VH-VL binders against Beta-L-arabinobiosidase (hypBA2). Designs and how they scored, part 29

Target 1, 158 residues: Beta-L-arabinobiosidase (hypBA2), of Bifidobacterium longum subsp. longum (e8mgh9r892to1049)
Amino acid sequence: TNVDSASKSTTNVAKDADVTGTTYAEKDTNYPAKNAVDGKTVMESFWGTKGSENKTDTLNIKFKDGKQKIDDIRLYFYQSSSSQTISGYAEPANYKLEYQKDDGTWAPIADQVRTPNYAGANYNRIQFTPVETTTIRVTFTPQAGMAVGVKEIEAYNT
Short names: E, the ipSAE of ESMFold2; O, the ipSAE of OpenDDE; V2, 0.75 times the mean of E and O plus 0.25 times the DockQ between their complexes.

## First folded at step 17 (VH-VL)

Design d07 (from d04 with heavy chain T55R, light chain S91Y; framework fv_namilumab; at its last look DockQ between E and O 0.61; V2 from the best seeds 0.00; counts 0 for: pae E 5.0 > 2)
Fold by OpenDDE, look of step 17:
Structure d07 (fold): chain C 158 residues (1-158), chain A 121 residues (1-121), chain B 107 residues (1-107)
Amino acid sequence: as target 1 above (158 residues)
Amino acid sequence: QVQLVQSGAEVKKPGASVKVSCKAFGYTFTDYYLHWVRQAPGQGLEWVGWINPNRGDTIYAQKFQGRVTMTRDTSISTAYMELSRLRSDDTAVYYCARDYSGWEPYYFDYWGQGTMVTVSS
Amino acid sequence: DIQMTQSPSSVSASVGDRVTIACRASQSISSYLNWYQQRPGKAPQLLIYYASRLQSGVPSRFSGSGSGTDFTLTINSLQPEDFATYYCQQYYDYPWTFGGGTKLEIK
């Protein structure tokens, strides 16, 4: 488990964002992309990639209030851990963070500090040099034989 | 100070398996992804896959899936690449390379000296 | 898979020359592009990462530019030790792929 006592900023600019995922399998119907930005980090609300035929899957998050300055992203990953959880989910092998530039092209969020450094179950924090953008996207590479579940994505200007 | 030291040259027959080792020095082995890249004689570079030495999870190029196995022994800071069902076109110098990033694959900042694997009848 | 195409495959130049090597991706890779140098009989060495960032210890005569699909490695004022093979490499998507290489030979 990942333990981080870092406080959240007052405003999560990713909440209620316009979010789209790359997986649309029928198995994902109960785990829509909107769950990743609904402000909940609970186990019952997540976006899932189970059934996806893609080698990687991506969430696109367009902030509802236009261009935002952000320097801190929080990712909460779903993990199968008991009979009460949905089986087949684990934290990704890794994930990639990008932001959309003004010309519409994508650029990597560079110079990241991740806590933990490798993707962990539940809470992950990514700190970086501030970027200004209307849209970010996260691309997930699953572990072999596992799907990725995202309980929540948060974005802050700290 | 960072150094990757690989095992010696190998000569194998078709159908056999080869296991190449890569020992890391001068840094915390588990903090960085480790990649394997091969180069056939006179040819370019080909990415084989990576291993997360901390967790042990791997990503392989589809070309090698089912035939390559990457493992590590954290107690001795050593990574292994095993390639099975060898064929002549597997003849190459195999390199291990450290990924600079401690969080996602990034770039290869340090390389082993390479291990020549020759597959011939 | 993302194909990386380098041009030229080989180039002859003299010490002091300016050399430019091109690398094109079959699709946009943002700036997830690295450049490596490989001298004969040696392992590759990192020159440029993130398309334009100079690796520590690499001479400033090396520079990288580009984004999306088109990238360039430039060597200003070639030195004798610069005659080698150069590779671009994308890490935008799996599998990671290299260009075919550009062999820089002495004229």
Scores: ipSAE 0.440, ipTM 0.832, lowest interface PAE 1.6, mean pLDDT 92
Fold by ESMFold2, look of step 18:
Structure d07 (fold): chain C 158 residues (1-158), chain A 121 residues (1-121), chain B 107 residues (1-107)
Amino acid sequence: as target 1 above (158 residues)
Amino acid sequence: QVQLVQSGAEVKKPGASVKVSCKAFGYTFTDYYLHWVRQAPGQGLEWVGWINPNRGDTIYAQKFQGRVTMTRDTSISTAYMELSRLRSDDTAVYYCARDYSGWEPYYFDYWGQGTMVTVSS
Amino acid sequence: DIQMTQSPSSVSASVGDRVTIACRASQSISSYLNWYQQRPGKAPQLLIYYASRLQSGVPSRFSGSGSGTDFTLTINSLQPEDFATYYCQQYYDYPWTFGGGTKLEIK
């Protein structure tokens, strides 16, 4: 079946991925890693790092449909506010994006264009030179005194 | 033309504090993270930390935690590094350096001219 | 902290020579390594990022290689202006750390 590449570019290949995080919800059982890939970008459906003793935390996302060509990642962060009851969360100070090569080793995703140029409070779009991979990982450095909440990670071929 | 211009040399006594400034020209100050790196005379380079000028959040190397404070004034495109409880081994040239993107990749594309801080008797 | 060890600490070479400078990390840093050149009395300047990518305006006689723990900066056909100290720097994990430097002296 010949499918238009542009039509496939609207498919989020990270949705329902096999995902693991370096901090499981030891102190925050309502915010497991699977929330980052469940297709929800609303509050209270996020992976949270509150209570983590790690200086950074990582989400590892293995695509359900195996090897994918991707060039576009969307990251959605949870941020505590006066209108929200879940405290102690802010977007990370920064985040690092990597992909797994065919030989199982990890490499940085090169040639990124980020919108915004800093870790934005909610929506972040990262466009890059396409890679082919089964697995991506994202490492988050928190702001001092804050935890990181990831509402969703999406990956596309655009 | 991108330029980082630092404050002049300072001589301090042990136990004092120093505040070094770094004024940015030729780019949007809040779009780039700013780092501080020091170099003791005849020695190598040592990373001190960085500040996001937009939010004001910082990351410091652990050895400086509790003694260093990085701030900025966005109205005059100026970053500051203050180091307290100075010791003789804090004698160094202190550089500010611009980070290309703040999270990918982390490299310093423009550097200030350096500020000598001498801590003596 | 990730320790970065450079070797040799100094090297003396002639114009036209090929010079190789090694940098070793105390743990894997993937390809998160930069190389800087510092001429006497000047601030450092970026040569290479991501272990092997040349910064804009850097002559092609410079090249970087390596991944994991072992990295190399190579200068092919050494020129008089290459007299400087060279530093590697990891940005895999905080704090970012530099190698001790390699002073290149040209005869």
Scores: ipSAE 0.289, ipTM 0.741, lowest interface PAE 5.0, mean pLDDT 86
ESMFold2, look of step 17: ipSAE 0.045; ipTM 0.658
ESMFold2 (binder alone), look of step 17: mean pLDDT 92; pTM 0.939
ESMFold2 (binder alone), look of step 18: mean pLDDT 93; pTM 0.943
OpenDDE, look of step 18: ipSAE 0.269; ipTM 0.779

## First folded at step 18 (VH-VL; framework fv_namilumab)

Design d08 (from d07 with heavy chain N54Y, light chain S31D; at its last look DockQ between E and O 0.70; V2 from the best seeds 0.00; counts 0 for: pae E 4.3 > 2)
Fold by ESMFold2, look of step 18:
Structure d08 (fold): chain C 158 residues (1-158), chain A 121 residues (1-121), chain B 107 residues (1-107)
Amino acid sequence: as target 1 above (158 residues)
Amino acid sequence: QVQLVQSGAEVKKPGASVKVSCKAFGYTFTDYYLHWVRQAPGQGLEWVGWINPYRGDTIYAQKFQGRVTMTRDTSISTAYMELSRLRSDDTAVYYCARDYSGWEPYYFDYWGQGTMVTVSS
Amino acid sequence: DIQMTQSPSSVSASVGDRVTIACRASQSISDYLNWYQQRPGKAPQLLIYYASRLQSGVPSRFSGSGSGTDFTLTINSLQPEDFATYYCQQYYDYPWTFGGGTKLEIK
């Protein structure tokens, strides 16, 4: 049976991707970037930016199976609470989504519909005009005094 | 139909504070980020910061950090910018501007009429 | 902070002319650039976003080009209503910054 990576499917093409975070955030091995693509949206498996001196922090997600057609990204944020006891985390003030063009340069993902419209605690769904790319990049602006924790990022062709 | 209506001109002494209001009409106030931008007479534009009117969180340009406070009252669809410890180089027209939501805050599609703030001895 | 340098600071032109205005960023800003038009005594109005995308209702004689550090606004076949000041603005990184403006004047 033949499975094309460009076919519409329920497959999360970001799972187990080659992922890197901003250099400072990658130095914190307690909450490494690989946690954002391990397929887990529960527990304290997240990429965390606590201790970062950067104004923004970035995740680069290079799909394991090369170029993919995608139109749907899902972001899951960690937020501190009485039951989520790693302190100092909240959803970002904003996030920026980009894809890598064939020439290696970056472009904004156009025509986004975000649910919720502002970065929501935990689940965020972003639907957009399909792009074909090997790599997506997400840049997070934290709320003042908070760090950003990304439990998972998923990408689909729906 | 979309309108942003700002409070009237103000004259202040150095060291005082000013609070400018921006009332939104013709759209759901909490669905769009709201920015403040100023323009000194005969000069260019300078971004002051933004507020998420739903959650109330803010981001300020570093130049204004510690002197600016942005707030809102969602019951009357009104945003406020307060600038403290005024000095003569704060003399400017202050604009509120709506940002398109759904991608990220990136451009200002509707602007208030502006509020002139004059700081002089 | 990202510095935005516009040139020229002013330009004199006639109706029907083609005018170009340059904007240069102090570092790469990808396509995160807007162009605004401001008539005297009025608030700015959006013309172009993402460097090259025309805002709804803006005449097609306006166009934007560039990516990275060097950007251009072009007005083809200048009309009387186009005499205004034009600003570029980056939104790649905080704080958002504007160019110094280009005043387009009647010859």
Scores: ipSAE 0.343, ipTM 0.759, lowest interface PAE 4.3, mean pLDDT 86
Fold by OpenDDE, look of step 18:
Structure d08 (fold): chain C 158 residues (1-158), chain A 121 residues (1-121), chain B 107 residues (1-107)
Amino acid sequence: as target 1 above (158 residues)
Amino acid sequence: QVQLVQSGAEVKKPGASVKVSCKAFGYTFTDYYLHWVRQAPGQGLEWVGWINPYRGDTIYAQKFQGRVTMTRDTSISTAYMELSRLRSDDTAVYYCARDYSGWEPYYFDYWGQGTMVTVSS
Amino acid sequence: DIQMTQSPSSVSASVGDRVTIACRASQSISDYLNWYQQRPGKAPQLLIYYASRLQSGVPSRFSGSGSGTDFTLTINSLQPEDFATYYCQQYYDYPWTFGGGTKLEIK
């Protein structure tokens, strides 16, 4: 299981962020990028990459309140599991976290501690040395034959 | 100490398959991605792909899709790379290499000694 | 695919010299660039990662710089054991790709 007993911070600075994805516009109709920051971790609200022809797909998250200090990110991945779920989704093979520097260039979030270590279904926690940025992005590499669904991305300063 | 030990040299005919092994010592095998990189004689390095030893999922370079299969046996901390439908330009030293990161691909911090695979009629 | 171009392909130098090797990416790869050293008959060894971070155990005479598309490996005060082939490698996007290599030979 991928359950983490750690408590959440009180302020999710990624909620209602300006979010964009790299998937086709028509594919974002039912599963738009905004679903990844709507504050919901339910199965009915996710950003999905099904149908994407990209080798990897990315979510860009620009915080609504400007520059933020963050040291904790939570990722909730969609997973197909029954007839009540959309088929063809699994957690990514891996994901990359970056933040935008003041000069507009991108840098990796360094010194990460991930729980679980590898991407898992549903809840993932990433802790790292604090960064200050207006924007983060997450790049997802799907498992072979599977799409990636993101139910929610949260960001905290713990 | 971390060490990757690969299987011995192979000589194959065109159209055959080869399976190279890489046994890991000195660390938890399942905690790190494992890559395969090859080098033709007198040439540069070419990335083949990686395997997640814990879950078993893989990413291959498009060039090798359909011909390469990476697997692992966690009980003996051993990874395998099988290349099928061999041709002369597959002649190379094949290296396994440990990824520094236990969560996303990063860089190759430890390498096997290499396995020479010769494909000739 | 991202093409990595190294220059020069070969260079002759003497012990004590300062040597600079260039690596250019066909598109921006941020700082997702590694440098490796390969001695004859041996497996490559990591020197630099994330463009400028020195791998543990690597002598401080090695340094990396650059971001985006242009990168440089510098060896200050060349030592006898430094005569080898050097490769840059991007891991910004799949497939991971290497430069063609730079062979550093003794003058």
Scores: ipSAE 0.475, ipTM 0.833, lowest interface PAE 1.3, mean pLDDT 93
ESMFold2 (binder alone), look of step 18: mean pLDDT 92; pTM 0.941

Design d09 (from d07 with heavy chain P105L; at its last look DockQ between E and O 0.57; V2 from the best seeds 0.00; counts 0 for: pae E 8.8 > 2)
Fold by OpenDDE, look of step 18:
Structure d09 (fold): chain C 158 residues (1-158), chain A 121 residues (1-121), chain B 107 residues (1-107)
Amino acid sequence: as target 1 above (158 residues)
Amino acid sequence: QVQLVQSGAEVKKPGASVKVSCKAFGYTFTDYYLHWVRQAPGQGLEWVGWINPNRGDTIYAQKFQGRVTMTRDTSISTAYMELSRLRSDDTAVYYCARDYSGWELYYFDYWGQGTMVTVSS
Amino acid sequence: DIQMTQSPSSVSASVGDRVTIACRASQSISSYLNWYQQRPGKAPQLLIYYASRLQSGVPSRFSGSGSGTDFTLTINSLQPEDFATYYCQQYYDYPWTFGGGTKLEIK
């Protein structure tokens, strides 16, 4: 697990966002995309890709208050670790962050600083040159034989 | 200095398996993903897959799924690529390459010297 | 899969010449493109990453440009050691794929 004592901004602009995932099955009902932006980082609330037939899966997060300036994203990944957790989940092998430009096309969030460098269990922090956008998306590549669970996605302007 | 040193040339029969090694020097082995890329004689480069040496998780090109296995031994900073059910079109130089990754900037900044694998009856 | 098409497949030039190599993706790959140089009998070496960023230690005569689907590698004032094969490579989506290569030969 990852531990980061870094301060959080006071306003998470991703909370209660209009969120959609690429999983459209029973799994989405049990672990819907909205769980990834409900403000909770607990194990009981997450978006899960278990059962997905996609090589990669994506969460689209459209901020509720329109265009936002952001420079800090936090990703919290679910991990199977005991009999009390749902089996088959691990942090992704890697992930991609993009934002939607004004013309509707997607561009990568450039000049990222990730902590940790590669996706880790639970807490991940991504800092970058500020972007202004109404929508971001995160694309997850799962570990072999594992599903991805996202407990929470946060976005800040620090 | 960063260096990737691969095992020597291999000659195999069709249907056999080959296991190529790649030993890393000059950096923390577990901090960088490691890719495998092959090149048939006189042909271009073909991506095979990558391994995360820290956790051991892998991503393979679909073309090789079911035949390729990438592993690592962190105690000796060595990665392995095993290819099974070999056929003649598997004849190629196989390279390991370090990925400077994790920042949306993925590139192979250091390469092994390559391992020639010849498959012939 | 994303197909990467390089043109030309081969080109003849002289020392001091300016050479341009094109790489086209079958779909937009943003700037997730790298350029590699491979000299005969050697492993590939990184030249340009993220479409236009020059790798440390690579001569400034090399430059990369482009985004989306069309990319270009330019070599200004060719040197003898530049005669090699060049490859573009995308990592926008799996599987990662390379162009077919461009062989730069001495005229």
Scores: ipSAE 0.036, ipTM 0.718, lowest interface PAE 3.5, mean pLDDT 91
Fold by ESMFold2, look of step 18:
Structure d09 (fold): chain C 158 residues (1-158), chain A 121 residues (1-121), chain B 107 residues (1-107)
Amino acid sequence: as target 1 above (158 residues)
Amino acid sequence: QVQLVQSGAEVKKPGASVKVSCKAFGYTFTDYYLHWVRQAPGQGLEWVGWINPNRGDTIYAQKFQGRVTMTRDTSISTAYMELSRLRSDDTAVYYCARDYSGWELYYFDYWGQGTMVTVSS
Amino acid sequence: DIQMTQSPSSVSASVGDRVTIACRASQSISSYLNWYQQRPGKAPQLLIYYASRLQSGVPSRFSGSGSGTDFTLTINSLQPEDFATYYCQQYYDYPWTFGGGTKLEIK
């Protein structure tokens, strides 16, 4: 049995972060950006891009406790089905992860190992060469005809 | 050893369609996006779009939207690009290229040999 | 669309020379830039990714630099196999776009 001693830490440094999104859903109280960092993965607590005119949409996550060392990000997508009360959502076709450097510019997170390698319908784990940053951002490319819903984004130092 | 092998040259009349194939060898076909890039004779390179072979979802450059269709058959590790309503300025070599899985880095680490498509009356 | 402008469009040089090729983006693309080499009659091949990182198997005489809008490919001590056309390519935003190419010819 795999007993991962490095994963004993339960500190999610993205929880309750200061977040902003690029879509109309940022303004809608049902699907605000803060839903992506509230620690809930329930079906109706998500940030959504429905109605966006953008080619891609972005969440910016500024950690509440300032600069953090992270090496593990977890993304949870909302997916519509016939049993869902909210339609038109699927995992993105792709997503881009970046961190903010001390000079305010953005860089890609290097050496990512994604599980799964493509955007998965719900849970996605991204492990990478550690970075120290105050802020991460995720840019989503939607599947054709679909919107992207983010139930939660978490960040850890494992 | 990674290899992308494309179908042979095509000669088409204006208004026709062409379908180019790209067969993948030496890697897990569904783990990497596949791009199509064209090059008119004596000209530079032009990106057409990509397909995710796992799900089949696509993104096309806007100038090709409505004329291009990218598909795949995962059982034979083969991607396809179909271009319709051909005109003389579609004459080009069409390449398929694999997108390396850095996931925040998009670069074409392996290319097919190219397929010449000639559109002539 | 993000326009990529390469200069010069062609250059003549001798074996052993140092050559510098410039690429300018119409807007900032951070470091989301690749360089490709295309030998006559062949498909393009990746040289440099993320502006400055050498692809596996590429000789160290090749180097890339720059960020934002201005990028440079440098070839030190040219070899006979380096006579080819070189393209920069941005992947900051759709559509992905290439520079017009720089043809490197033997004198």
Scores: ipSAE 0.012, ipTM 0.641, lowest interface PAE 8.8, mean pLDDT 85
ESMFold2 (binder alone), look of step 18: mean pLDDT 94; pTM 0.952

Design d10 (from d07 with heavy chain Y33W; at its last look DockQ between E and O 0.07; V2 from the best seeds 0.00; counts 0 for: pae E 16.1 > 2, placed apart)
Fold by ESMFold2, look of step 18:
Structure d10 (fold): chain C 158 residues (1-158), chain A 121 residues (1-121), chain B 107 residues (1-107)
Amino acid sequence: as target 1 above (158 residues)
Amino acid sequence: QVQLVQSGAEVKKPGASVKVSCKAFGYTFTDYWLHWVRQAPGQGLEWVGWINPNRGDTIYAQKFQGRVTMTRDTSISTAYMELSRLRSDDTAVYYCARDYSGWEPYYFDYWGQGTMVTVSS
Amino acid sequence: DIQMTQSPSSVSASVGDRVTIACRASQSISSYLNWYQQRPGKAPQLLIYYASRLQSGVPSRFSGSGSGTDFTLTINSLQPEDFATYYCQQYYDYPWTFGGGTKLEIK
């Protein structure tokens, strides 16, 4: 009768995560880093890097419920259009995923399968060999002349 | 139970625009992504793009970028696809299709009946 | 764009026959492949997702296999309702693309 411990989870463990350590986290108070983990479905709820002079910016996600097993990350980017009120955003040129090991050091998330396999304009799903961690981080390299907006990051054990 | 009902056939001249609707029944509209797929007469299937009705975000196939706009009205569980600057090779049946996007892989589990769009000069 | 090549483009068969349909991707797509059936004048219907998983309500005579670049759809013991066009579809990378279709015809 017990639920199989190998059963996949639909719980987003990144929701309401601690984003302390995020670069450029609250410089623009309208688009703070917490918007990337707040679960909000509004069009302008995103973490925005517009105005950042950093060559890259890093979103840090410490799970509220401590150590989690995850194998699936979903990233949603904000992008400006010709008629939008929030200008200057496009998907990044690239993004890098890392997890924090038990000894506090960072390692790349290995064995990634990305859908799409480039930074997609909106939805990105990254599947990988499960890791157990308290904290993930994503480092974004923007396209030239653009900023990165992250609507949401989700993490699952599927 | 789950049903996607599309608007009726359209006949257009080159250079015009068309807006096709897709009304959802029997499920929570905002829980599933919607895709648009077209099929020219006697031809195979071609993906146009998708919308997340919950957040309103979209992705379009590059060949349609700049000519297609996908929107939705969550209060009436309806998605829309507008294609502008129509030309003869846009003649096709346009389908909306529901995408399952939980922990499972992506697939189109329910399709609308299709909307024929005919573009003739 | 990832090109999906189906073979054969058509196949003639009789009720009770076993038929296999091949789908080849221009690059590895892991198992991110679906199969759809389209009867004449109707919208497509999902048969198989993630290369090998049967959609709910699909008869067990349908099966899918493969990974990477080479995939097959197998129909065991054809029934009259199985005469249709079959499409594979990849979702590994945008744009999502379909194979050209395989028309299964009555002998």
Scores: ipSAE 0.000, ipTM 0.484, lowest interface PAE 16.1, mean pLDDT 84
Fold by OpenDDE, look of step 18:
Structure d10 (fold): chain C 158 residues (1-158), chain A 121 residues (1-121), chain B 107 residues (1-107)
Amino acid sequence: as target 1 above (158 residues)
Amino acid sequence: QVQLVQSGAEVKKPGASVKVSCKAFGYTFTDYWLHWVRQAPGQGLEWVGWINPNRGDTIYAQKFQGRVTMTRDTSISTAYMELSRLRSDDTAVYYCARDYSGWEPYYFDYWGQGTMVTVSS
Amino acid sequence: DIQMTQSPSSVSASVGDRVTIACRASQSISSYLNWYQQRPGKAPQLLIYYASRLQSGVPSRFSGSGSGTDFTLTINSLQPEDFATYYCQQYYDYPWTFGGGTKLEIK
């Protein structure tokens, strides 16, 4: 498990964002994309890719208040751990962070510092050189035989 | 300086298995993803897969699923690629290559010298 | 899978020439394209990453351009050591795939 004592010291600009996923509509019924930005990090609220036939899946997050300056993203991954959890979920093998440029094209978020360095269970923090954008997206590559669940995505300007 | 040194040439019969090694020097082995790419004689390049040397998790091209196994020994900074149920069209030079990114695949900035694997009856 | 098509498959040129190699993706790959050079009997070497970024240590006569589906590698003022095979490679989606290669030969 991932342990980090970092606290929220600023406003989460990703909360209540316009969010879309690449999973089929049927998969979004029980675990819709909006769960990834509802401000909850609980196990009962997540976006899930179980049943997805895609090699990778993506969440697009358009901030509700327009263009934002951000330098800190936090990802909370769902993980199957007991009979009380939905089976078949684990943190991704890796993930990609991008932001939308003013011309509408996508670019990678550069100069990242990830904690942990590799995707971990539950809490992940990504710090980077500030970017200004209306939209970010995260692309997830699942571990073999596993689905990806995202409990929450947060974005800050620290 | 960064260097990847691979094991020597192999000659195998169809149906056999081959295991190629790639030892890393000049950097922290566990901080960078490692890829395997092969090249049949006179042909182009083909991506086989990658391994995260820190955790050991892998992604393989669908073509090799069930036949390829990538592993690593962090104590000696060495990665391994094992290919089983060999057939003639597996004859190729196999390269290990370091990924520039430490947390996600990006591009191959350093390559091993290659290992020729010949499969013939 | 994403197919990468290079053109031409081979090209003859002289030292000092300007050479252009094309790479086309079967679908949009944004700018997630790399270019590699491979000399005979050697491992490939990275030239360009993310479509247009020059790898450290690579001569400035090499340049990359393009986005979406169409990409170009340009070599200005060809040097003797540039005669080799060049490959484009996408890392937009798995599996990563290479173009068929372009062999640059001496005229």
Scores: ipSAE 0.100, ipTM 0.735, lowest interface PAE 2.7, mean pLDDT 91
ESMFold2 (binder alone), look of step 18: mean pLDDT 93; pTM 0.940

